# Ledger of designs, part 10: VH-VL binders against Rho GTPase-activating protein gacD (gacD)

Target 1, 185 residues: Rho GTPase-activating protein gacD (gacD), of Dictyostelium discoideum (Social amoeba) (q54f80r185to369)
Amino acid sequence: APFSSATLSFINIFKIITALKKTNAIETEGLFRVNGNAESVRSLWLMLNNVQEAIPVDGNSSAHDLAGLLKLYLRESKFPLVPLELFTSPAVPATIDEARVFVEEKLPTENVRVLSYLIEYLEQVSLKSSINKMNPIGLGVCFAPNILRSVNTNPSNPQFQVHMTNIQSHCNFITLLIENRLKIF

## First folded at step 22 (VH-VL)

Design dd5 (from d1 with heavy chain P61A)
Fold by OpenDDE, look of step 22:
Structure dd5 (fold): chain C 185 residues (1-185), chain A 122 residues (1-122), chain B 107 residues (1-107)
Amino acid sequence: as target 1 above (185 residues)
Amino acid sequence: EVQLVESGGGVVQPGRSLRLSCSASGFTFSDYAMSWVRQAPGKGLEWVAYISGSGDETYYADSVKGRFTISRDNSKNTLFLQMDSLRPEDTGVYFCARDTPYWEGLSYFDYWGQGTPVTVSS
Amino acid sequence: DIQMTQSPSSLSASVGDRVTITCRASQDISDYLTWYQQTPGKAPKLLIYSASRLQSGVPSRFSGSGSGTDYTFTISSLQPEDIATYYCQQYWTYPWTFGQGTKLQIT
């Protein structure tokens, strides 16, 4: 990992998404599905922590590298955007009402702010699916592993292990948020 | 240049254990998820196990779950596969494969080792 | 599990021929598909990822297309070094699954 941990910051998410918007990444086929260059993503990661206002982008900037940066930032957050420990049931919200209750009653205010902003951008990406070929389901697959994580990573504790069978429900949850953003947030 | 070199294969009796190793070079090892993929004699490819860059996430095929353990030592750029309670159907060539960068959350394999043979027979 | 079915299981063609292999998934995998080449006695090699993206260093005669459940791998002009078994693989959902392979020979 380029860094062991990072503080989840709305400002940093804003910087990354702003860079994605500036490069018109939304019209890039396979955005978030196609991997960026790992070294480029690492370079962007280092830059992110040193830049005050905006990530410098030019016509040669890769949308996929910036996409990778967004995923990496979510993955390396010290506190997950959506901690799995906040779910009172092993089941992740599967309906609009359950998701709304979860966002309103369980997630910290700052997490809700970041999640809402992220989901809004992903919704915008999905609206261009005819061009970029990324629908809400595909986006759910790309983001769920980095958004929904355990705060406690004890491999010896089965409670904190993400089972393969639960991965689909996590993806579905993100998809649900993207498809019903205005009803949930 | 990315290189993956497997070792530890051999011939064992059913019920025994074997530990495979994969030495990686030519890239930042900890930035990539890794997988094991096997191929039975004359058969196709079968995904066996996955491990994230830090090792905090592991996944297994149902056929090996509870018997195999994937692990890694990032300080040594080495991937491991501990195989316990081996069965004849585990016979095949085991490939070490570089997966995607661990943050991408996807799994396909852009580099493969040459494989190490494992034979389980009475 | 998602089942990947390749067609044909084997084929023979002449040098210079256009070769087409198909892969069908048991459900929509949304372009989360790769194609690999495995020559006899060697490790698999990634050729195509994300259904249609050519891996760096791979000759341009290789290509991939398709969507949903149906995907196609194409060699525009078959070369002698292309003798191999080709595999498709989905990475849409765990567990990752491969097609049964297509053995390609030159007549």
Scores: ipSAE 0.888, ipTM 0.938, lowest interface PAE 0.5, mean pLDDT 93
Fold by ESMFold2, last read:
Structure dd5 (fold): chain C 185 residues (1-185), chain A 122 residues (1-122), chain B 107 residues (1-107)
Amino acid sequence: as target 1 above (185 residues)
Amino acid sequence: EVQLVESGGGVVQPGRSLRLSCSASGFTFSDYAMSWVRQAPGKGLEWVAYISGSGDETYYADSVKGRFTISRDNSKNTLFLQMDSLRPEDTGVYFCARDTPYWEGLSYFDYWGQGTPVTVSS
Amino acid sequence: DIQMTQSPSSLSASVGDRVTITCRASQDISDYLTWYQQTPGKAPKLLIYSASRLQSGVPSRFSGSGSGTDYTFTISSLQPEDIATYYCQQYWTYPWTFGQGTKLQIT
């Protein structure tokens, strides 16, 4: 499968998270729950093609825009970070052991590398929840739709219907990863 | 200026169909998820249906599932609600609502149309 | 489904009064809560999202607070144009549900 400009890559995730760290976004109330300005987020997304250019930042108002950028990047990647088609019966890992097996045996190595880096940052965000008001469950709600996606977008396809899962179970899986990162990765 | 203008409401008998439209302007329509929210006379608000920016994800309230179909035409900046097998309990004002940008993974409504009335009686 | 219960169902207050409306969720919703204002005969208007953040163009007399299951909406100094029904909405989990509304009138 050919790569595109919005192809998921560690470099782009690294650039966005670096910008979030430079803005001290972790101390921003409602980070990832409060949406950024859509036009600003779209502008930042268009700038991701420049591998050697740092993402511009200009204060705390950009923290929500950078948070939106991370979500947009995950949503727009041609191949999802966690394809729903990789889940089997049970459809979504619900325990630490099931998640560890999934990460070790089912998810491709590059996806694991990106996911591990992302979850590490989300864990750091959750450890500052007294300031930013974002706990692991709240982060799971924000991120599950962008991390867990189907490769197939045709709702009439029987395989798409078989791979569809409950939104709550997707949130619980991301929450599980954040709360148990070192046991799973 | 964000504008949402609904049309297509009316008075119909039970079992009939209506198609609602919502014309959007003043924003990049395809960046936003969209929803329909309804309000029965003298009652509160009830979310009805959701559609993602590209139209590839849809969700429905249990009360309308299988009877209503949400769709969008991003080339015309238009949202639709096809309402089949209408029942008296579907009576109300139907609002077109701009949801969050589709990448936010959240659902609340920052701009609303004025609504179009639907009455299902007799 | 998450039930959203508003209190009171209606109230009357005078211009200049501090008004408080509460919204209780049937489970923890972690600040995933909005407040809407609906003036008679009009569409709802978003006032507050993320439990406490004011939407652009909303007067500063409106505020939101709370956490977990219990949230409050406050008008610090009631104005005549604030006659409306106020709704909370959770956006924590599908399906997204509203409170039953609080009708605010001015004496």
Scores: ipSAE 0.610, ipTM 0.822, lowest interface PAE 1.4, mean pLDDT 87
Fold by ESMFold2, last read:
Structure dd5 (fold): chain C 185 residues (1-185), chain A 122 residues (1-122), chain B 107 residues (1-107)
Amino acid sequence: as target 1 above (185 residues)
Amino acid sequence: EVQLVESGGGVVQPGRSLRLSCSASGFTFSDYAMSWVRQAPGKGLEWVAYISGSGDETYYADSVKGRFTISRDNSKNTLFLQMDSLRPEDTGVYFCARDTPYWEGLSYFDYWGQGTPVTVSS
Amino acid sequence: DIQMTQSPSSLSASVGDRVTITCRASQDISDYLTWYQQTPGKAPKLLIYSASRLQSGVPSRFSGSGSGTDYTFTISSLQPEDIATYYCQQYWTYPWTFGQGTKLQIT
């Protein structure tokens, strides 16, 4: 979109996570699993174009709207946070060592910075799972489709269609990052 | 006022094709993922196919993979299911279902159409 | 694939009764569970999502509870319009799977 960054922006993820922290969202049951209001999330997303303005925080349901905003931001970035085109055989890292090598050698430096910041927050969320009911696997389910995307998304090109084995490995990869952040980053 | 209206069902012989359509109104169609869910006569529900808001991501049940193709035209607020190489076990009512907003990365269905019947018999 | 097992398969109860339906997943699904109501001849209707959250416009006599692998759906005081088949669905992992259904009848 002409009013949003064509690439990932650390400032935008910082704004959204800051807003999540201001609402103490980490203690909200089902954070990232429970849908925000779609119209509210869309409205907040349009406000991201104004980079100098903090995201407004009010009301009891704003935690779920901000959670939706984070997922929408990741989904709408023209260049995905983790491009699927960077995976080789095996397609997706499955061990700590494979993930560390991927982060160190394959992923562009700015993507690593954004990903590291995001995973740090998701780790903090998971450490409160007794309250919010969101463990690393649950967060992996919520975030994998928005983080792991193809750069070239032509609907007529079926090789970029996601099927069952890829979906589970994508969720497992995000889970691995959350559970092993300090060993990988 | 969310509305989903399916069409294109009918009676066909095994090995033939059908194309289902679903006309959507009353919501921002491109914000939502969409699914097809089917129900064999007297049986339970079975998820068939999923498509993201932009159409860049699709998933299929194993029973239809390689034979069915889900697609959408956001300019016409229309969802499609192309069903090729139909088998008797594909018989059932096919529901168009509004999935979650595409950014949620989750799949459950808050609005359903009335369904369109498909019968595959010789 | 995650198998969803509902019990009972059918149930008869009187108006005003408390009704409970159980859904068991073959693995932990961390509250990624919905309940649907399907009245005869109609499309399903979403009642409960996230295991326990009531969909907007759904009467408060409906509720959901449970965690891990074991979930329950409750009607606190059965009404005549509650005659339907009830389905649970997991949305934890692909493919999305439904329970086999529980047919509820009023005596």
Scores: ipSAE 0.600, ipTM 0.817, lowest interface PAE 1.4, mean pLDDT 87
Fold by ESMFold2, fold request of step 23:
Structure dd5 (fold): chain C 185 residues (1-185), chain A 122 residues (1-122), chain B 107 residues (1-107)
Amino acid sequence: as target 1 above (185 residues)
Amino acid sequence: EVQLVESGGGVVQPGRSLRLSCSASGFTFSDYAMSWVRQAPGKGLEWVAYISGSGDETYYADSVKGRFTISRDNSKNTLFLQMDSLRPEDTGVYFCARDTPYWEGLSYFDYWGQGTPVTVSS
Amino acid sequence: DIQMTQSPSSLSASVGDRVTITCRASQDISDYLTWYQQTPGKAPKLLIYSASRLQSGVPSRFSGSGSGTDYTFTISSLQPEDIATYYCQQYWTYPWTFGQGTKLQIT
């Protein structure tokens, strides 16, 4: 489906990450763990949907609001960045080799492009953890629910319901990607 | 500004059912995940259930899984907890809690209702 | 499941005292921790999230610190209205669990 527009787009991820970089958000304690203001995040979302060239940022722009926007964008994409349905065979990758095979053979090419760009930024965040206090595991916790989602959610079919042990394996998968980006992508 | 009002508690015998409701106002209800948290008499707090903004994602404590069902009606700004097969250990005050915005995917509670008491006793 | 252990289970202190409550998680929770205040017969109130950040409208005499598995809640100068039970909660992963509570009384 149209991963390059309206539902999931490299351009929109690029706009959001560019705004995060312009505000030097990487130096912000608790980035991605601390909530932005929900109304501000929603307002930024509406600006993003107008397909403008850049998200306007100034000295009043909150790093936490932009961080929330990134998570909201990933959450609201109709087609998830990583569909849970791809994990039925194989299971959630737990090793570098399994993750590399998944990225190379299972995930659509445009999703890989977006995921690679996102994980590169998260790696940069984690390398500044002495300042921002966000290590790869903490970023995995923040991002897993937004990155790993089901395409086909049916409450009547319990085999698709997210189990709590699956939540930890999802967090571990994102952690693995951040810690081993160059070996996987 | 933010208001959460629970109702539907009461005294019931073991094995029976209750349905709790929580009426929300003063915020954009569909932007927030919601949770139920309970407190047994003289005891601490226990998270019970979570529901995402759209209702497409739910989680339950192991102690209630299979017996309780969380749901929401965003058109009526209302959260629900259907409690089936009630046990004496389910006795307590049940709080409706505003969770984090649903895109955060995490759970802590910045606004709480007054609570509605549930007693399960023969 | 992540076990949250608070110490002490209760304490008494005088107005103006500095009081400290600890919370230990059974695994690293990376600052995904909140502190709540609950006065008897009332709903809990969020005081601190992200281990050390004050919720809006919370007096600056309340603070949180710590990292990893060990977290501390401090009231720098105890006031009469601070009589309550205090709970920590981890929000690292499901099920999201609370400490058993610390009952604070004024002498």
Scores: ipSAE 0.662, ipTM 0.834, lowest interface PAE 1.1, mean pLDDT 88

